# Miniprotein binders against b1l550, part 96

Target 1, 279 residues: b1l550
Amino acid sequence: MRLPEELLERARDIHSEAPSHRIKLDRVGSFGLKVPVEFKGFLLLAEADVWVSLPEGRRGVDLSRQVEAIYELSNPPKDPFSLCREAAISLLEKLNYADSSGVSIRFDAPLQDGESLKYYGVEISSIASDEIINKIRVEILGMTACPCTAELIRAYKSSEIAATHTQRSLGILEVSTKAEHPDPDKLASIIERAMSSPLRTYTKRPDEGGLVIRSLSNARLAEDVVREMIHLFLEEFGHLPEDTHILAAVRSMESVHMHDIYAERSFSLDEIRKEISSH
Below, E stands for the ipSAE of ESMFold2; O stands for the ipSAE of OpenDDE; V2 stands for 0.75 times the mean of E and O plus 0.25 times the DockQ between their complexes.

## First folded at step 10 (miniprotein)

Design qm3 (at its last look DockQ between E and O 0.97; V2 from the best seeds 0.84)
Fold by OpenDDE base, look of step 10:
Structure qm3 (fold): chain B 279 residues (1-279), chain A 82 residues (1-82)
Amino acid sequence: as target 1 above (279 residues)
Amino acid sequence: DPVREAWKYFMEAIKLILEALRLLRKGDVEEAAEEYEEALEKLEEALEIAKEAGNEELIKRIKLLIEMVERLIEKLEKKLKG
């Protein structure tokens, strides 16, 4: 049942009214929208969050306009980077009372693994005000082998390759920059290379054996993985602005413990360069 | 790196667009229009560089933003005439 238009004209615009408390809000929006995106030849259904700031003199945000903004730009489907940036701009244009906007798009990104596919998690964001900040978060699973246990077993049994426990570890890279979004595939690659070994969707027996041997040969603590991620990131993305902020983290789902091991470092490019140069 | 240079112009264009929107919020319509035009110029420069570099994906992304800015300008022009 559609309400008569006459009734709508008589209704107060609640959103435009003055609030009972004149307080600015930083973020008001719709979370958990589903939008199509085109990513590396795949059409994917992504989850999206959209928001704007709300001035102190306005009771509410026109949420329908927010939803309209992102869906207008989602047809036809486009790359999530363009969608994110353009939606952030569109939000500011459509909601002229807002001085800031933001968009976040999340999906599982396909990654080629031989003849099969694996994936990594990605969240692409843009926050717009007087400037735009582009954020990307990549999460990918890898494998770590414990060097401590390996050393103990080596001491017990004289072997060139010591057995050790292995576990799945989640590597995380989050980058916030005023430049373009970093390539998520490159970020995923950095994480995988920082692990003892990558995970594979499909393994034949020889490949599985090789994967395990590689892990054992590259036994790493969670702390080692984070440091390696940072090192590799600097090599690949050292050209980004100095004020670029990075979070490198690992969550190791330890196979011998009931709990996970977590390690992280947050830094700006300027900060970390100074730290490394001081050594 | 030509691709990096193209992105620089692209990001500068975004800053100009955002400035235009700020000006519009203040009621400075004429100045906002100038900022949009300057943004288009930057995007056109980015496009030429990207074409020279043969980066098809970047070309596509730039074109999308150009189209958006053109729509914004059209919308603004309609507002000024009405």
Scores: ipSAE 0.804, ipTM 0.941, lowest interface PAE 0.6, mean pLDDT 92
Fold by ESMFold2, look of step 10:
Structure qm3 (fold): chain B 279 residues (1-279), chain A 82 residues (1-82)
Amino acid sequence: as target 1 above (279 residues)
Amino acid sequence: DPVREAWKYFMEAIKLILEALRLLRKGDVEEAAEEYEEALEKLEEALEIAKEAGNEELIKRIKLLIEMVERLIEKLEKKLKG
């Protein structure tokens, strides 16, 4: 059903009124939108959030224009980074009373794993005002092997036992920068290389044996996985602006416990360089 | 690194686009148009560098932003003539 268009001439424009309480709002948005994206040759369904600031003198946001900002740009599908950035710009253009806008896009990114694919989580954001801030969060599962249990078992009377508990661990890198979004595949690679071993879609038994032996030779504390992630990140992305902010973290689903272990470090590039060079 | 240089021009263009939008909010239409044109110049520089580097993904992203800026200019020019 469509109501007669001429009613718009008679009805109050509620959104453009002043509110009873003149309070600025930082984020007024439409969340959970479905958009198609093209990523490295794959067509993916992504979930997006869009928002703008609302000045103290305006009662509401023109929500249909807000949603139009991203949907007009999403067909035909394009890379999620262009969609995110361009939608943030379009929000400020379409909703010219706002002094800031934001867009977040979430999807599962495919990654080659031998003859098959595996996937890792990606969330990107662009926040536009007098400048643009680009954020990316990557999450990928890997394997960790506990060095403390390995040492205890080695010291056990029968030194023939080479064993420790291994588990899936979720590695996280989150980057906020005034430069372009870092390549999510490179972030995922950093996380996997910091772990005891990457996870595989499948292996055959001789390869499984080799994987287990390799993981034991790379046993790492969750804390040291985070430190290695930071080291590798600095090697690859040390060129980003000094005020770039990073979170590096691991959530380990410890196979012998009822609970998870978590380690995290947040830093700016300037901060971590000063810290490292002082040692 | 030419790819990083191209991205630098690309991000400078985005700052110019955002400044143009801020100027339009204040009613400074002629200055906003000037900022859009400067943004196109930066994007053309970025495009040339990306082509020399053979980076097809960056070329595509630059072209998309150029198209957006051209549409923004068209919208602005139509409002001025009406």
Scores: ipSAE 0.777, ipTM 0.931, lowest interface PAE 1.0, mean pLDDT 90
ESMFold2 (binder alone), look of step 10: mean pLDDT 83; pTM 0.786

Design qm4 (at its last look DockQ between E and O 0.96; V2 from the best seeds 0.83)
Fold by ESMFold2, look of step 10:
Structure qm4 (fold): chain B 279 residues (1-279), chain A 82 residues (1-82)
Amino acid sequence: as target 1 above (279 residues)
Amino acid sequence: DPVREAWKYFMEAIKLILEALKLLRKGDVEEAAEEYEEALEKLEEALEIAKEAGNEELIKRIKLLIELVERLIEKLEKKLKG
């Protein structure tokens, strides 16, 4: 059912009224929107959140204009980074009472794995006001091999047998910058290279054996993985603005324990460089 | 690195677009139009650099933002004449 358009002239515009309590709001938005995106040749279903600031003198946000801002830009599908930035700009244009806008887009990114695909998690955002701040979070599973158990087994009866427990570990890189979003595949690659070995969709026995042997030869603590992620990040992205903020973290699902372990470090580019230079 | 230089012009264009939106909130329509035009100039510079570098992904992203700015200009010009 569609109501007559002339009713708009007779009804109160509730959203443009002043509120009973004049308190500004930082984020008023529509969350959980489904949008199509094109990522490196793949058409994906992504989840988006959109929001704007709301000044103390305005009772409500025109929510239909809010969702219109991103849906108009999502057809035909485009890369998620352009959609994110352009929607943030469009929100400020369409909702001109707002001082800031934000858009986040989440999707599972496909990654080539031999003849098959695997995936990793991506969340991007753009926050627009006087300037734009771009954020990206990448999460990907890898394999770690425990060096502590490996050393105990080596010392036990002076054995030649290399062994330790291996487990899935979730690596996380989150970057916030005034420059363009880093390429998520490069962030995922940094995380995988920091692990003892990558995970595969499937392997034949000889390939599986090789993967496990590689992980044993590259045994790493969760702490080691975080440090290596930072080192590799600086090699690839040291050109970003000095105030770029990074979080590097690992959650390891330890196969011999009932609990996980977690390691993280957050830093800006300028502070980590000073830290490294002091050694 | 030409790709990084193209991104520099791209991000400068976004700053100009955001300044134009700020000017529009203040009612400074003619100044906002000037900022949009300057943003378009920065994007054309970014586009030329990206084409010389052969970066097809960046070319597409720059063209999308150009299209957005052109629509913003068209919308603003309609309001100035009406």
Scores: ipSAE 0.784, ipTM 0.935, lowest interface PAE 1.0, mean pLDDT 90
Fold by OpenDDE base, look of step 10:
Structure qm4 (fold): chain B 279 residues (1-279), chain A 82 residues (1-82)
Amino acid sequence: as target 1 above (279 residues)
Amino acid sequence: DPVREAWKYFMEAIKLILEALKLLRKGDVEEAAEEYEEALEKLEEALEIAKEAGNEELIKRIKLLIELVERLIEKLEKKLKG
């Protein structure tokens, strides 16, 4: 049932009214939208958040315009990077009272695993004001083998490959830059290479055995994984602006403990370069 | 790296677009239009570099942004005539 247009014309524009308290808000928007995106040949349904700033003199944001902005750009579906950037720009244009905008798009990215698919989690964001900041967060599961237990078992029973407990570990790379979004597949690859071994969607017996052996031969602490992620990141993405910010983290779901082990390092490229050069 | 150079122009174009939007918020319509035009020039440069590099994905991304800016310019022109 549509309200009569005449009634709508008489209604106060609540959003344009002065608020009771003149306070600027940093982010006002719609969270948990669903938008189609094209990613590496796949059509995916992604979750999206859109927001803008609200000046102190305006009571509310026109949320319908926000939703319109992202959906207009989502048809036809496009890559999530373009969608994110363009939607951020469009939000500022459509909502002329806003001095900043932001878009975040989340989905599971397909990753080829032999004849099957595995996946990693990705969140792509753009925040626009006087400048644009592009953010990408990649999360992918791998396997870690404990070097401490391996050493204990080696000491107890002489073997070339010491048995140890293994566990799933979640690796995280988050990058914020004024440059283009880093390639999420490359980020995922860095995380996997930093682990004792990658996970597989399916394994044949020889492959499974090989995977475990690889893990055992490359036993790593959670701390080792984070340091390796940082090292590999610098090799691949050292060309990014010096003010680029990185979070490298791992959450190890320890198999011998009831709790997880977590390790992280937050840094700028400038900061970490200085740290490494001092050694 | 040609691809990196193309991205540089691309990101510069975005900065110009954002500046244009800022100018529009201030009511500086003529200056905003100039910034949009400059952004298009940067994107055209990026496009040429990307074509020379044979990077199809980047070409698509640049074209999409060009289309957006063109729409923004058109919208601005309509506002000025009305």
Scores: ipSAE 0.777, ipTM 0.934, lowest interface PAE 0.6, mean pLDDT 92
ESMFold2 (binder alone), look of step 10: mean pLDDT 83; pTM 0.784

Design qm5 (at its last fold request DockQ between E and O 0.96; V2 from the best seeds 0.86)
Fold by OpenDDE base, fold request of step 12:
Structure qm5 (fold): chain B 279 residues (1-279), chain A 82 residues (1-82)
Amino acid sequence: as target 1 above (279 residues)
Amino acid sequence: DPVREAWKYYMEAIKLILEALRLLRKGDVEEAAEEYEEALEKLEEALEIAKEAGNEELIKRIKLLIELVEKLIEKLEKKLKG
């Protein structure tokens, strides 16, 4: 049922009214939208959040315009980076009372693993005001082998490659920059390379053996993984602006404990460079 | 690196677009139009660089933003004629 236009003309525009309390809101929007995106030749259904700021003198945000903004740009489907940036811009244009906007898009990114697929989690965001800040978060599972237990076993049983406990570890890289979004595949690769070994969707016997041997020969603490992630990130993305902010973290689901081990470092490129140069 | 240079122009264009939007919020329509045009110029430069580099993905991304800016300009022009 559609209401007649005549009736709509009689209705107050509630959103444009003065609020009872004149307070600015930072974010008002629609969360949990589903939008199609094209990524590496795949058409994916992503989850999206869109929002704008609300000035103190306006009661509400025109939420329908927000939804229109992102869906107009989603047909035909495009890469999630462009969608994110362009939607943030479009939100500001359509909602002229807003001085800031934001878009966040989340999906599982496919990653080729032989004839199969593995994946990593990705969240792409853009926040626009007088400038745009692009944010990307990548999460991917890898495998770690414990060097401490390996050393104990080596001491007990003289072997070149010591047995040790292994576990899945979640690596996280979050980057906020005024430059373009960093390549998520490169970020995922950094995380995997920082682990003892990557995970595989399936392995044949020779491959499985090699994977485990690699892990054992490259045993790393969660702390080691984070430091390696940072090191590799600096090598790959050192060209980003100095005010680029990074979070590097690992959550190790330790196989000998019921709890996880967590390690992280938050830093700007400028800060970390100064730190490294001081040693 | 041509690709990095193209992205630099792309991001500069975004900054100009955002400035245009700020100006529009202030009622400075003529100045906003100038900023949009400048943004297009930056994107055209980016596009040329990307073409020379043969980066098809970057070309697509630049073209998408060009299309958006053109739409924004069109909307602005309609507002001025009405």
Scores: ipSAE 0.847, ipTM 0.953, lowest interface PAE 0.5, mean pLDDT 94
Fold by ESMFold2, look of step 10:
Structure qm5 (fold): chain B 279 residues (1-279), chain A 82 residues (1-82)
Amino acid sequence: as target 1 above (279 residues)
Amino acid sequence: DPVREAWKYYMEAIKLILEALRLLRKGDVEEAAEEYEEALEKLEEALEIAKEAGNEELIKRIKLLIELVEKLIEKLEKKLKG
């Protein structure tokens, strides 16, 4: 049922009124929007959140304009990074009472894996005010092999057959910067290279054997993986602004334990450089 | 690195766009128009660099932001005429 448009002349515009309590709100938004994005030739379904600040003197956000800001830009589909940044700008333009806006876009990114595809998690955001802050979080699974158990087994009868427990480990890189969003494939590659071995969609016996041998040759603690992720990140992205913030983390689903192991480090680029230089 | 240089101009353009939006909120319409034009100049510089580097994805992203700025300018011009 569509109501008569003439009612717009008679009804109060509730959103433009002053509220009963004049309190500024930091984030008023529409969350869980479905938008199409184009990523490296793939058409993907993404989830988006959009928000703006709301000044003390305005009762509500024009929610239709808020959603319009991103949907207008999403057809035809475009890369999620342009969509994210441009929607953040469009929000401030369309909702001129706001002093800040934000957009988040989440999708599963395809990655070539031999003759198949595998996927990793990506969440990007752009927060605009006097400046724009671009954030990206990448999550990808890899394999780790425990060096502690490997050493114990080696010491047992001086065995040349290396053995240890291996498990899935989730690697996480999160970057917040005033520069462009880092390439998610490069972040995923950093995480995988820091692991004992990548995970595959499937393998045949000779390839599986090689994968296992690689993992045993690169036995790493969760702590080792985090440190290696940071090292590799600095090699690839050390050119970003000095106030860029990073979180590097690993959650390891240890195959011989009832619990997970977690390691994490957050830092700014200038902080970590001072730390390394002062070693 | 030409790709990094192009991104520098791209991000500078975004800052100019945001400055234009702040000026519009204050009612400084002529000054905001100047900032939009400056942003477009930065994006045209970024586009030239990206084309020389042959970076097709960056070219596409710069063109998308140019289209957004051109739409913002057109919208502002309609307000000035009315």
Scores: ipSAE 0.818, ipTM 0.945, lowest interface PAE 0.8, mean pLDDT 90
ESMFold2 (binder alone), look of step 10: mean pLDDT 84; pTM 0.789
OpenDDE base, look of step 10: ipSAE 0.830; ipTM 0.949
ESMFold2, look of step 11: ipSAE 0.801; ipTM 0.941
ESMFold2 (binder alone), look of step 11: mean pLDDT 83; pTM 0.786
OpenDDE base, look of step 11: ipSAE 0.834; ipTM 0.951
ESMFold2, fold request of step 12: ipSAE 0.787, 0.801, 0.807; ipTM 0.936, 0.940, 0.942
ESMFold2 (binder alone), fold request of step 12: mean pLDDT 83, 84, 84; pTM 0.788, 0.791, 0.789
OpenDDE base, fold request of step 12: ipSAE 0.844, 0.840; ipTM 0.952, 0.951

Design qm6 (at its last look DockQ between E and O 0.93; V2 from the best seeds 0.00; counts 0 for: pae E 2.2 > 1.5)
Fold by OpenDDE base, look of step 10:
Structure qm6 (fold): chain B 279 residues (1-279), chain A 82 residues (1-82)
Amino acid sequence: as target 1 above (279 residues)
Amino acid sequence: DPVREAWKYWMEAIKLILEALKLLRKGDVEEAAEEYEEALEKLEEALEIAKEAGNEELIKRIKLLIEMVERLIEKLEKKLKG
């Protein structure tokens, strides 16, 4: 049942009214929208969050306009980077009372794994105000082998390749920059290279054996993985602005413990360069 | 790096667009129009650099943003005439 238009004309615009308490809100929006995006030749259904600031003198945000903004830009589907940036700008244009906006898009990105596909998680965001900040978060699973147990077993059996326990580990790189979003595939690659070995969707016997041997030969603590991620990131993305902020983290789902091991470092490029140079 | 240079122009364009929107919030419509036009000029420069570099993806992205700015200008012009 569609309400008669006459009734709509008589209805107060609740959103435009003064609030009972004149307080500015930082973020008001719609979370968990589904939007199509084109990513590396794939059409994907992504989850999206859109928001704007709300001034102290306005009771509510026109949420329908927010939804309209992102969906107008999503047809035809486009790359999620452009969608985020353009939607952030469109939000500010459509909601002229807002001094800031933001868009976040999340999906599983396909990654080639031989003749099959694996994936990594990605969240692409843009926040607009006087400036635009681009944020990308990449999460990908890898495998770690424990060097401590390996040393114990080596000492016990005098083997060239010491057996050790292995576990899945989630690597995380989050980058916030005033420059372009870093390439998520490169970020995923950095994480995988920082692990003892990558995971594979399927393995043939020789491949599986090789994967395990690689892990054993490249045993790393969660702490080692984070440090390696940072090192590799600096090599690949050291050209980004010095005020670029990075979070490097690993969550290791330890196979011998009931709990996970977590390690992280948050830093700016300027900060970490100074730290490394001081040694 | 041509790609980096193109991106620099692109980022400058974005700043100009954001400034235009800020000006519009203040009611400075004429100044906002000038900022949009300048943003368009920056994007056109970025586009030329991207074309010279043969970066198809960047060309596509810049074109999309140009179209957006053009729409914003059109919308503003309609507002000024009305």
Scores: ipSAE 0.472, ipTM 0.813, lowest interface PAE 1.0, mean pLDDT 91
Fold by ESMFold2, look of step 10:
Order: C-alpha cells, then sequence, then structure tokens
Structure qm6 (fold): chain B 279 residues (1-279), chain A 82 residues (1-82)
C-alpha cells in the first residue's frame, strides 16, 4: 500500500526532533542487508551492516538514507573492500549530523582446493570518523594432531604405534589497521600453515593418508598454533603501521573431549616487537 | 614496494576526504571543496604509481574512489552555484 506524497507536508518529521533525553548513541543502523560483491571473479551474496553515530540533539536516524548509501554503491557489484570503505564515507556524507559511521560485510570466500573449492569465513569492516580504521576477521578450519597423546603412545610401546587424536580446529586472525585491509587469502594461508594439516573438501585414499601422516609429523597444541600464526603473521605483515592490532586465536574441537579448547593472543605490532626483543 | 607507496597516497586522500566532510558539517563549503580537490590529486598520484606497476586490481580500486570524489565535488559545485 502506497500513501499519498502530499502527507509529507502535513506530518511532523519525527526523526529530526530533539529526544526527550539528550543522550548520544554510538551505533544506530540497519543490520542484515543482502548485497552482491565481486571477489576473485566470483559473484557472491554478502551480508552487510551499516550504522552511524547519533548526536544527543537528534531523535532518530534517517534509515532510508543509510541503506541507500550502500545499495547505490553495490550496483553494479564491486569488490567488498572498496564497497566497505566507500559506503562508510558515503554514510558520513549523506547523514551529516553523524560524527562516525561504520560498515561490516560478511561473506564466504572461495579458496582453491586441488580440483575443487573450499570456503572460509571473512568479515571486513571500515569505521570512519576523523580517520578510517579497517578491520578484517578470517576464520578457516584446519587439522591438528595432539603431540601429548602422541608422545604417551610412543612411550607406551617404544614407538611401535604412531598414533594420536586428530581434530578440526578453527583458526582465527583479526586485524585492525589504518592501512588497506590485509588480503584474506594470505591470512587464511597463515592460519592453514600454522595447523598440523589443512582440511580438504575431499581426498582420494593416497592423499588422505598423506594428509594424516603430515599431521602426525607436525603435531601441535592449540597454543603452538597460535604462536606459529603470530610468527607467520609478522613475516608477512610486519610492514603494517606499528599501532595495527591483531588477535590470533584457535578453537579446537578436541575429538577425545566433550568440550572445545581455546587459545588466543592479542597484540599491537609495536607491543610484540618489544616482547620478542626482550628475549 | 609500489603497492605500499600507492597506499600512502591513498591514506592521505582518505584523511583529506574525512576532513572535507568535517568542514561541511561546520558549513565551510568552499574549504571542503578545496580538500576534495587535494584528495583527488593524491588519488591521481596513487593511480599513476599503480599503472606503472601494472597492478590491475589496485588500479580498479583507486578508480572507484576517484569516481566517488568526483561525484562529491560535482555535488558541491552545484551547491556553490545555487
Amino acid sequence: as target 1 above (279 residues)
Amino acid sequence: DPVREAWKYWMEAIKLILEALKLLRKGDVEEAAEEYEEALEKLEEALEIAKEAGNEELIKRIKLLIEMVERLIEKLEKKLKG
């Protein structure tokens, strides 16, 4: 049902009024928008959130203007990083009462896996105010093999059995920086290389055996994976601004337990360099 | 590294765009236009670096932001003449 446009001249503009309680709000927005993005030649359906700050003197946000900001930029589809940053800037331009804006875009990224594809999770965001802060979170599954159980089994029969429990582990890298978003494929690669073995969409028997043997030869605790992720991150991305903040984490679905194991470390590049230099 | 050098100009351009938006909130339209023009100059420097490096992905991303700034300038020019 469409109402007559003439009503606009008679109706109060509720959003532009002052509120009863003059309190600034940090994030007012539209969440769960569906937008198309182009990533590595794929057209993907992404989920986006958009928001702005709301000053204490304004009762409401012009929500239609918010969604217009990202939808106008999403047709034709473009890469999600440009969409994210440009939408954040557009929000501040269109909603000139706000002193900050934010955009988040989530999608499953394809990654070559032999003759097939596998997927990993990506969430990017851009927060604009006096500066722009770009954040990316990558999550990808790998395989870990427990070194403690492997050593216990070896000692039990003097290495007659090469065995331990293996499990899926979710590796997480989250980066906040004033530079361009890091390449998600490189972050995913760092996570996979830190694991005992990658996970595959499917394998033939010789490949499956090789993957398991690799994992047993590269047994790692969740703690070891986090440390290796940090080491590999510093090799690849140590050039980022010194105030870049990183979270490295692993959630291991331990096959012999009813519960998950979790390890994490957060740091800035400046902080971790000082820590390493002290040893 | 050409990519890092191009991003240096990109970051400078972003700061100028955000400053222009801040000036517009204060009603300083002509000063905001000057900041947009300077941002465009920085982006054109980034684009030249990306073209010399042959980085097609970076070229595409820089052109998208140039397009956005050009639209912002055009919008302000209409306000200044009206």
Scores: ipSAE 0.548, ipTM 0.865, lowest interface PAE 2.2, mean pLDDT 89
ESMFold2 (binder alone), look of step 10: mean pLDDT 82; pTM 0.777

Design qm7 (at its last look DockQ between E and O 0.92; V2 from the best seeds 0.81)
Fold by ESMFold2, look of step 10:
Structure qm7 (fold): chain B 279 residues (1-279), chain A 82 residues (1-82)
Amino acid sequence: as target 1 above (279 residues)
Amino acid sequence: DPVREAWEYFMEAIKLILEALKLLRKGDVEEAAEEYEEALEKLEEALEIAKEAGNEELIKRIKLLIEMVERLIEKLEKKLKG
């Protein structure tokens, strides 16, 4: 049932009032919105968060205007990068009392894996104020093989082929920049290339054997994977603005332990180049 | 790198759009309209470069932002005439 529009003339406008406690808020938003996106030829279901800043003199956010900013842009479906930045701009236009806005869009991105598909995690964000800051986080699973155990087995058996424990490892690259979002497939590729071997959705025995041999021949510590991710990132994206911030991390689900190993490094492009040039 | 050059014009256009929104908050309507028009000029430059490079994905993204800016200008001009 729809209430009469005439009531709006008589009711208090609660959200435009001053609050009892005049404290600005950094993020007031609607979270967990479902939106369709088109990514590299696939139509995907994504989850979005939208928010704005709220000045100390305004009691509440106009919720309908806030969600309208992304919903009216989401049909027909478009690429998630355009949706993200356009919604962030629309939020500032529609909610003109805010001095900043933000949008996050997250989805599982498909990658070709032989005759099948595999997936990796993507979260894209755009934060708009006097400028726009674009963030992207990519997470993808790979395989790592421990070089420490491999060396012990080599010493024991005097074998050319190192045997060791292998495990799933989750690689993470997160980039915050004033330039356009890096291509998530390129970030995923960097992470996979830094691992001992990629993971597959399924394999036949000959292919499985080859994958395992590759991983054992390419044994790496979690620390080595992070360093390799940074090296490969700098080769591909070293041209980004100097104040671009990166987090490179690996969480390894060690098959012989009850706990995980974690390694990470955060840096700006300016910072890491100075560090490398000092050695 | 022409694709990188097109992205530079694109990002510059976004800064102009954000500047226009800031100007509208202060009531500087005419200056905001000028910033929107400058943003369109930057986007048209980006679009030409993207077309010459044959980058269909970039072309689509630039066209979408052009459409958004055109709607913002139209909305502003209608309100100004009322």
Scores: ipSAE 0.732, ipTM 0.920, lowest interface PAE 1.3, mean pLDDT 90
Fold by OpenDDE base, look of step 10:
Structure qm7 (fold): chain B 279 residues (1-279), chain A 82 residues (1-82)
Amino acid sequence: as target 1 above (279 residues)
Amino acid sequence: DPVREAWEYFMEAIKLILEALKLLRKGDVEEAAEEYEEALEKLEEALEIAKEAGNEELIKRIKLLIEMVERLIEKLEKKLKG
């Protein structure tokens, strides 16, 4: 049932009114939208958040315009990077009272695993004001083998490959840059290479055995994984602006403990380069 | 790296677009139009570089943004004539 248009014309524009308290808000928007995106040949349904700033003199944001902005750009579906950037720009254009905007798009990215698929989690964001900041967060599961237990078992029973406990570990790379979004597949690859071994969607017996042996031969602490991620990141993405910010983290779901082990390092490229050069 | 160079032009274009939007918020319509035109020039340069590099994905991304800026310019022109 549509309200009569005449009644709408008489209604106060609540959003344009002065607020009771003149306070600027940093982010006002719609969270948990669903938008189609094209990613590496797949059509995916992604979750999206859109927001803008609200000046102190305006009571509310026109949320319908925000939703319109992203959906207009989502048809036809496009890559999530373009969608994110363009939606951020469109928000500022459509909502002329806003001095900043932001878009975040989240989905599971397909990753080829032999004849099957595995996946990693990705969140792509763009925040626009006087400049644009592009952010990408990649999360992918791998396997870690404990070097401490391996050493204990080696000391107890002489073997070329010492048995140890293994666990799933979640690796995280988050990059914020004024440059283009880093390639999420490359980020996922860095995380996997930093682990003792990758996970597989399916394993044949020889493959499974090989995977475990690889893990055992490459036993790593959670701390080792984070340091390796940082090292590999610098090799691949060292060309990014010096003010680029990185979070490297791992959450290890320890198999011998009831709790997880977590390790992280937050840094700028400038900061970490200085740190490494001092050694 | 040609691809990197293309991205540099692309990102510069975005900065110019954002500046145009800022100018529009201030009511500086003529200056905003100039910034949009400059953004298009940067994108055209990016496009040529990307074509030379044979990067199809980047070409698509640049074209999408060009289309967007063209729409923004058209919208602005309509406002100026009305």
Scores: ipSAE 0.819, ipTM 0.946, lowest interface PAE 0.5, mean pLDDT 93
ESMFold2 (binder alone), look of step 10: mean pLDDT 83; pTM 0.783

